VH-VL binders against Thioredoxin-like protein AAED1, chloroplastic. Designs and how they scored, part 9

Target 1, 196 residues: Thioredoxin-like protein AAED1, chloroplastic, of Arabidopsis thaliana (Mouse-ear cress) (q9zuu2)
Amino acid sequence: AITGASSGAGIGKGTADSLDTVKVLDLRGNEIPISDLWKDRKAVVAFARHFGCVLCRKRAAYLAEKKDVMDASGVALVLIGPGSIDQANTFVEQTKFKGEVYADPNHASYEALEFVSGVSVTFTPKAAMKILESYMEGYRQDWKLSFMKDTVERGGWQQGGILVAGPGKDNISYIRKDKEAGDDPPVEEILKACCA

## First folded at step 23 (VH-VL; from v6 with heavy chain V106L)

Design x2
Fold by OpenDDE, last read:
Structure x2 (fold): chain C 196 residues (1-196), chain A 123 residues (1-123), chain B 106 residues (1-106)
Amino acid sequence: as target 1 above (196 residues)
Amino acid sequence: QVQLVQSGAEVKKPGSSVKVSCKASGYTFTRYYMHWVRQAPGQGLEWMGYINPYSGDTKYNEKFKGRVTITADESTSTAYMELSSLRSEDTAVYYCARDITEFGLLTYYMDVWGQGTLVTVSS
Amino acid sequence: EIVLTQSPATLSLSPGERATLSCRASQSVKYMHWYQQKPGQAPRPLIYDASNRATGIPARFSGSGSGTDFTLTISSLEPEDFAVYYCQQYRSYPLTFGQGTKVEIK
C-alpha cells in the first residue's frame, strides 16, 4: 500500500549513503553528483513534485524570500525537480527563482530519499485548499509542464521534501518528507536547521 | 454531475473499422485523461489506451499493434476510440473511463465510466 | 506486462460473511486499484492506492497489501456486494487488470 510517510527533522548517515551515487543535472545539462551540492557549503535543498506544480512554486517563493538570510549564513538555496532540463529551465524562466535549480529526470534522488508517492497524498482536502490559496495569492500551475509525458509517466503523484545538508557530503542535518502535496514546513523550521 | 455518455451499439464486419464516441459533461474535459477499456463477453477488462485531451498525447496498449486510435474533440468534450481491421475477437463492450487527474498527473485510477458500447464483429 | 492473478476465481458466500479476495502481481507493484462490477453495469471504482476507499464506498470494504500481494476484504457481505471484483496496476505499461473474482451468493 502506498501510504504517506513523513519524517520530521532528522540526521541519517544512511540517507547520505543512499545519495552517494545519485546524479542530478544542472541547467546546462551537466551531470552533478547530488552530494556535491553541499560538499563545500551548506545547502537548503527543496525537492519539487514537478516543475509545473503550483504548490512547489509557492514553496520556492517563500524559500527565496529568505535567501538573504541564507546567503548571510553561507547557505545555498537549491531546488531539484524530477523533470527534464528543459522543464527546469522553463521553471526558472517563469518563476525567476534565484536559487540553484537542478533536474532529476530519473527520480534517482527521490527514490533514494524515499519520498512519498500516491494518489491519496495528492488528492486531499487540505491540499486542495492550499492549491486554491496559492491561486488566490497569484501563483499558477503550469499546465504544459504538468501534462508533459515525462512528468505524467515518471513523476506520477510524486511528493517532495526539504533537505538541509553540508558542509560535507555526509553532513545531513535536516530532512523533511512531505506527507502530502503542499505539506510545507514553517520557514522558521528550515531557517533554524540551516542558519541558526 | 460528471457523466460519460457513449455512442450506441455497433455491428461490424470483419476487416472494417468502428469508431466509438464518449461525450463528457460536468467537468473540464481537458483537465482529465480519458482511458478506453474493453471487455469481451464473459471476460475481464482490457486496457486499450488513454488520451490527454489537452495536448492530444496518447498511449496505447501495444497488443493492438496500431489498430487503435484515440482522439479527443475539445469543442464537443468528446473522446473517440477507433479500432480498425476488426476481428471476431474484438467483439466486446468498450468503455471510456475518466482518469482522476490533478494538474496533469495521471493516477491511472478510473473514477467515472461510460455506460459501455457493445461492438459485435460478425460475418 | 505485469500479470495480475486474482484468487479465488469464484467466492461463494452468504450475506454477513467475510470475503477475502487476493490479487497477486507477477512483479512488485506500488499502486493497486480495485474495481467492482455488477452484472450489466460498468465497473466502478472501489479502492485506490491499495487501501483507500473510493468516494461513496462503505467502510466494510478495505484494501491492503504491498509488493506483489494485495487483498480486498469485505468485512460483512451485503446483498449488493455480490459482483465481480478486479484489481488493476499501473506500475508499467500496459495497464493490466486481474481476471476478476466473482463473489456470488451461496
Scores: ipSAE 0.024, ipTM 0.586, lowest interface PAE 6.2, mean pLDDT 89
Fold by ESMFold2, last read:
Structure x2 (fold): chain C 196 residues (1-196), chain A 123 residues (1-123), chain B 106 residues (1-106)
Amino acid sequence: as target 1 above (196 residues)
Amino acid sequence: QVQLVQSGAEVKKPGSSVKVSCKASGYTFTRYYMHWVRQAPGQGLEWMGYINPYSGDTKYNEKFKGRVTITADESTSTAYMELSSLRSEDTAVYYCARDITEFGLLTYYMDVWGQGTLVTVSS
Amino acid sequence: EIVLTQSPATLSLSPGERATLSCRASQSVKYMHWYQQKPGQAPRPLIYDASNRATGIPARFSGSGSGTDFTLTISSLEPEDFAVYYCQQYRSYPLTFGQGTKVEIK
């Protein structure tokens, strides 16, 4: 029922219910309920397309640039990717991402949140331009992660999004479902949702 | 312009091998997966496999029981498909086809096709 | 492997008529590609992800469907539309094509 960017108290009740049984893996492989990530604190949760994606690495970096503002507001920065804990650890090692990282190898959170998927939204002129811009800015696709079997076997057409939630398991105040690869919101939109 | 140009027709005896080439031009060869698809005379399309020309990684249709080898030569921007232990039912037109995926994601949408190479297996 | 069954095998119609081609998958798939092939030519892309026209494909072509049942529709046949049409799945390996539907002049 929820599409695009939304904000406000309690607007994500149905979305929160969809997540009731969803678990993700920490970097050591422990299963945790996804709602535990924001039950006791507000969190900005970025859902990557996959751990090797240059556009997702650029998004992670621009969110991390504002980590000091998030920390000052008591807001955690979290990234979830659809892959193994080994892929998640490789992402952290390569990017030095300062937020928390979790793996969702079964795509359970992506399915529950009904994030967009498909070839037609993965390969657009806008995405191609943003990939080129990202390379000119020094970001690089991890081709090993991008071409790993579990990434390739799912076709690479899964899209992500951004969620702002907590404190409280049911308190989802902002959700943005990417319409296509590289569909980044302005960072000020995220900051207004989490930290205003 | 993006183009795939394949090697010419071949006539082969049963039990021999054939190697079909597919030369790419007009784009960065290593950034796109290459598929191979065949079509027996008067029949439909049959996927044989793909290669990632960047890494050399391949995936094959198990129907061919390891008789297919797909390779790529970055220096010449050329993909190859070799089919061994030929049988008369391997008589077909063999196509190379580019996956639309730039920057390494495989989408299985074949946007550019070679002209086809007829391989005739006769004894 | 996922088997795609196209129907009818042959569709004999006159120019200006509406053509409806069916593709049924043996297992649920999320999306379907369609290709057109004229005699002596390589296949060419027609519809991707069930409903999106490939570059340069006229509006008379449309696709629909989900799950196991997919349809290609040509709203008003033109002389250049008489060809064989193939559906293709990409849910799982091996990639498979339907056996084709031939659209011919009645």
Scores: ipSAE 0.005, ipTM 0.491, lowest interface PAE 12.4, mean pLDDT 82
Fold by OpenDDE, fold request of step 26:
Structure x2 (fold): chain C 196 residues (1-196), chain A 123 residues (1-123), chain B 106 residues (1-106)
Amino acid sequence: as target 1 above (196 residues)
Amino acid sequence: QVQLVQSGAEVKKPGSSVKVSCKASGYTFTRYYMHWVRQAPGQGLEWMGYINPYSGDTKYNEKFKGRVTITADESTSTAYMELSSLRSEDTAVYYCARDITEFGLLTYYMDVWGQGTLVTVSS
Amino acid sequence: EIVLTQSPATLSLSPGERATLSCRASQSVKYMHWYQQKPGQAPRPLIYDASNRATGIPARFSGSGSGTDFTLTISSLEPEDFAVYYCQQYRSYPLTFGQGTKVEIK
């Protein structure tokens, strides 16, 4: 497994430069440089493991609960998933996520940000417990999305993270890389980074 | 509890086809990918392909040039591997192996194996 | 395809000795799995993602490595450890295995 989870402010210039070449897709299929998402505004960007992931959906939900605070601060809430446009749309339909959603079918942003991946960082007792907790709270795994080819062929056990960036393409002030599935930071940490 | 039981040994003529079955038990069949791997006598392991029993999606080793067909029957929790246009070089033990699939993602880690099926191709 | 070369082809050792098996990839890979196979049996999982022991695998087995060079170590060989060991990559299709290292009793 790739270990490299980090929490804190900022990223290296190399990472920023890598991100500058990354494109994502909006819900209509428009290609957008990922850095444009925070070029002229500050943004909280959540990177999902995939659009069917129950833990990702829970994360999206607790971030969305703070969207009013983000809006008040002029901060955009953004979710990026490693899947197709259709998967992204399905995600929005199913979860009613109020933030912006983008697809990264090439996983380019995940590579650029060097998110953690591996069997050992996904299949954990802690992750299992969090999954159960999520189900008890009413969240569900979408197995159809989970089993789609463009999701599963990524290599399995990819993790996500949270980025706070902008205004300015190179102004990345916070990055939290998940150490394992369900490794969510306290929401207060995100709010401090984006909106304090 | 998790178990993969394969069909019995086969003797085939060159040019014919063979279909090997792999019955799964002890887990939800459609939530785990199934790989097929073969091993010629005294040789190493060769990956043939996998199937998603939920969607029916497959991936094959291109080395076999379309001679391999992997299928799955949810109703019987059974995966199948059919190899056509058999050659003497296809003589091998064929294994089904479960991918330790989680969250719908492939890990390519084969945690449970069938007992193997010997296929002998001879004139 | 990514070619995995294992060395040595055969390792002759006595019980209690340390075994070191190498697997070299033709390209850089992030992850490597290891399997054990005894005569007349199917392979069984041993190590996943280079350094994690599979369920039920004794602590005497360990894996390490990165990039193109990976190692399986058996700290002290037990009689039941004499078998063939295979490394496997999943960096790219097709999935490939090493040719195997046979650990035999001296």
Scores: ipSAE 0.024, ipTM 0.588, lowest interface PAE 7.0, mean pLDDT 89
Fold by OpenDDE, last read:
Structure x2 (fold): chain C 196 residues (1-196), chain A 123 residues (1-123), chain B 106 residues (1-106)
Amino acid sequence: as target 1 above (196 residues)
Amino acid sequence: QVQLVQSGAEVKKPGSSVKVSCKASGYTFTRYYMHWVRQAPGQGLEWMGYINPYSGDTKYNEKFKGRVTITADESTSTAYMELSSLRSEDTAVYYCARDITEFGLLTYYMDVWGQGTLVTVSS
Amino acid sequence: EIVLTQSPATLSLSPGERATLSCRASQSVKYMHWYQQKPGQAPRPLIYDASNRATGIPARFSGSGSGTDFTLTISSLEPEDFAVYYCQQYRSYPLTFGQGTKVEIK
């Protein structure tokens, strides 16, 4: 199985250049160059597997719990999902996520960042346990979103990650590519990267 | 145990239609996509399409577009594949196969197969 | 569509021998699935995502490869391993299978 990787170092110029061509959609449907999200500010960017993903929602929650720390440091909290604008809006409505949310229906950012995908990276006993734990903690999978055509037809099992970037389009100081579903780093690691 | 049980063999005339059923058991029917794959005698496997039993959404191999209809009945946990305008080249064993669908995502990995249904198209 | 070409068409070997089956894709695919089909039976899953054994599949089966070239290996053939093997891609629609490699007893 192809696994993700994590690094506290920035990404290469090639990746940065790739990202410069990537656009995401805000909740209003406006195209936003993804790099603009951290051009003039530092941002913690969480890339979700999809907007219905219970594990992603849990991640969003524990990041949101630290938004005050991020705010104090002038760091934006951003979530990007590989779905439609409607899915993104639904996500916000359901989770009340206080950070910024963007949709990447073309998975362009995921491709640019080379996030992993595949059956083996999600279909694990560990992931299953993480799902169960999430449910026990009160989080829920949105099955409607999960089964939406534009989500499932991505093919395989899209994984996400966490990026800390900015200020500066090419200033990516931290990247964690999820190895599997539920591969959540300690929040302290993120805070260290963004706000230390 | 997860099982897919298909309907019995069919003999059809050219130009007619056939509807094959696939009854699922041992799992939540609506949480897994169902594929249909056929195999002509002595030949390889050909993907026909899939259905999301939860939403009813389908995807077809364009080769069969217009002739194939995949449906699902949640109440009976049964998927159906109907092929119309049958021709001799449609003679094959038709399989339903469950996608190892998890977290709402297709894996396109067919982990459980029906026993197959032979459809013979002959004059 | 992505065409998968398997080779050889037929592989004649004896029990205990190593079998190497190839699947080449006309375009790059990230992952490949493999299925085994015995005479008179439906296909069954063998390998998923190029290198992962399906549930219940013995360790003698292994898969490897990336891009356009994928390989299924049976380290030591058992009598029950003589069957037809198919590779399958899901990079793009339509899903396609290789034409199959028949592993037969020599």
Scores: ipSAE 0.026, ipTM 0.591, lowest interface PAE 6.3, mean pLDDT 89

Design x2
Fold by OpenDDE, fold request of step 26:
Structure x2 (fold): chain C 196 residues (1-196), chain A 123 residues (1-123), chain B 106 residues (1-106)
Amino acid sequence: as target 1 above (196 residues)
Amino acid sequence: QVQLVQSGAEVKKPGSSVKVSCKASGYTFTRYYMHWVRQAPGQGLEWMGYINPYSGDTKYNEKFKGRVTITADESTSTAYMELSSLRSEDTAVYYCARDITEFGLLTYYMDVWGQGTLVTVSS
Amino acid sequence: EIVLTQSPATLSLSPGERATLSCRASQSVKYMHWYQQKPGQAPRPLIYDASNRATGIPARFSGSGSGTDFTLTISSLEPEDFAVYYCQQYRSYPLTFGQGTKVEIK
C-alpha cells in the first residue's frame, strides 16, 4: 500500500474510480455518494482512524483552525470516520468540529482508498510520542467511542489519511495516506493542495 | 510489572461448572481486552473468547455453544471465565491473556499471559 | 474457521543451526502472530503482525510472510530456543492457532 502524499491526474482518476460506488452516511443517516462531497465544490476530506482517536481529534482541530482559509477559497472541510452515525454525532458534540462529518461504518471508503492497517503501524514509539504530545496539548482520547464493539471488531488498527478533491467527482488532486498513527502532514501541505 | 495471576488448579465432576479467575496488575485493567485460551494436555491452543473489561462486551468461540461465560470486575481488576456442563474433554490448562488493545482497537496480539489454571474433569 | 497448518510437526536440530517454521492458512489472513511455549510454561509472545519481534525477543528470531504463507525463522538456535511454536490468526472468528511446531534438540 502506498503511504505518503501523492498527486496527479492519473492517480486522481484511479482513486476516483475506486470510490465510484462508495457511500457514506451523514449525521442524519442519509446515504451520500462519497464523490458527491466534492462534486460541485473542492473539499479537504480527513479520514479518521475512529471517532474516539485522540490523534484524529488533533488533526481535526488543526484543520479546523484553517477553515477560514478554506472558506475563503470555497473549499469544504470534511471529516469521515469509520464508526456509526451515533459515534459521528458524539464526535461533533464533543469536539465541536466545524466541518462536515460523515460516518462510514462499513469502512468502504477506507478499503477503496487502501488505507494502511496493522498493529505495527500503530504500535510504534513515534506514535506513542505523538499521543503523549497530544495529551500535553490538551487533547483526549474518548474511550467510550474507542471501545465500542462496532469499532473494535473491525479488527486491526485502521489508519486514515487526507484527500483533496473537486470540483468534479474525478478531480482528486491530493491524497495522503497515513503511514502510522499520528502521521499528520504539515497543514501547509494541505493548504497548498486545496487553497493555493 | 504487568502480570496476570490466575486462580489455582481445579478438580471437577462431569456436569459441574468451573470459574477461573485472572487478576491483572501493573496496567489499567479496562484499557485492554482479555482473552481466554485453553490447552488440553499435550495439545495445542484453543481460543475461547474475550471480554472488554470497560464495556463488558464479550465474544465467544461458538464451539462452546454457550457453555462459556467471561466476565470482568473492574474494582478488583479481575477477569473470570466460567465453563459449565463440564466434560472430560474440558480437562485442560486455561490461560487468560491480555490483548494489546491500545486506544480501543483489538489487535488480537496476546502480549501477556497468566500462568495457567489446570482444570481436571473426572468422575 | 480458518485452519492454520504448521510444518513440520517436529523439527530436530542442533544448537547453532537455522530453524525454519512454516504456517499456512486455509485462507488469506491479514495478521499472523507467533508464540513460543516452553515445557511447563505459558505461551509467550514472539512475533506480532508477521514480522515484528515482541519485547525482549532476540534478533535471531524473525518472521515473514503474507496472505496464506508465513514463516518463523531462528537464524541460529540457542539451547533456550527448543520449544513449541504456535502461529495465530484473527482474520475471522474464531481466533485460531496452528497445531504447533516442536523444535527439539537433535
Scores: ipSAE 0.028, ipTM 0.597, lowest interface PAE 6.0, mean pLDDT 89
Fold by ESMFold2, fold request of step 26:
Structure x2 (fold): chain C 196 residues (1-196), chain A 123 residues (1-123), chain B 106 residues (1-106)
Amino acid sequence: as target 1 above (196 residues)
Amino acid sequence: QVQLVQSGAEVKKPGSSVKVSCKASGYTFTRYYMHWVRQAPGQGLEWMGYINPYSGDTKYNEKFKGRVTITADESTSTAYMELSSLRSEDTAVYYCARDITEFGLLTYYMDVWGQGTLVTVSS
Amino acid sequence: EIVLTQSPATLSLSPGERATLSCRASQSVKYMHWYQQKPGQAPRPLIYDASNRATGIPARFSGSGSGTDFTLTISSLEPEDFAVYYCQQYRSYPLTFGQGTKVEIK
């Protein structure tokens, strides 16, 4: 029932409970309870489709362009991707992403948040247009990461989303579940949720 | 346009090996996974495994582990499936099928199939 | 491994009739693919992710279902639709197909 963008006090209760046992990995491989990412500070958390995805790299860059606004509001920028620690480190090296990066190799956060998946939402005319637009803007798919066994075998149809949460484990004030690849909200919507 | 052309039918003795080829054309061979699926006469479809033609990485159905080897040759845009220690129950039509791989990610949707290769195992 | 059981095994119908084909998985899967195979030919893609028609597939074909129960419907059979239909799961390895439902002329 909580697919797409939504906000309000009641939305976070059930979603926060679904995340209670979820852990992600930091770049050195330590398990971190996902709620620790926002228990003591507000965070904008982007969930990538995978670390090699051109559309996800464009989204990461757009959010990073607003990092100074987020910093001024005391808001952390976090990216979570499905895949290994090595894939996450490669992403950081290639993109120079200024936020925090975590890996979720078992897709536990994606399952708990019930993010959309499927071939039909990955192969759409809109996604193809967004890919072309991203290439015209200079973004590129990392084909090596995209062809890595871990990326390919864990599912090419996984979609992501954006979460604004914290301070406090149960305080989820915004969640957007992408309906298809390249389904980006206006950045102003995210800034309103995190930083207004 | 996009096409998978397989090698011709073969008649083999029990205990021997067969190597079926699958030549791809009309697309970038290394960007799409290739599956192998077989069909015994009058029966359904059985997945055997796949290969990533870029990396050479394979995954096999455990029923065939130890007897099946899937390979790819980028220079000829050709995938191969070799089945060893043939038994009479290996008599089947063998298909190669392209996975519609999205940005290097395996989707398990087989959009283009070869014409099939009949392998008959008989005395 | 996940076993897919298709029913009925054979569906004998006349052109113009509605065909309903069932595929039941031994455990919950998220999505299902469907393929059509005519005699002497390789399978061809029909429906992906339970409900989406492959390119060039006519609107009389539709798919539905989730979890363990999936259905392929042909709203008004045409002569070219008499074939064998297979469902395929991709939740876990090995990939498996149902045993097929043959749609034949009554």
Scores: ipSAE 0.005, ipTM 0.521, lowest interface PAE 10.8, mean pLDDT 82

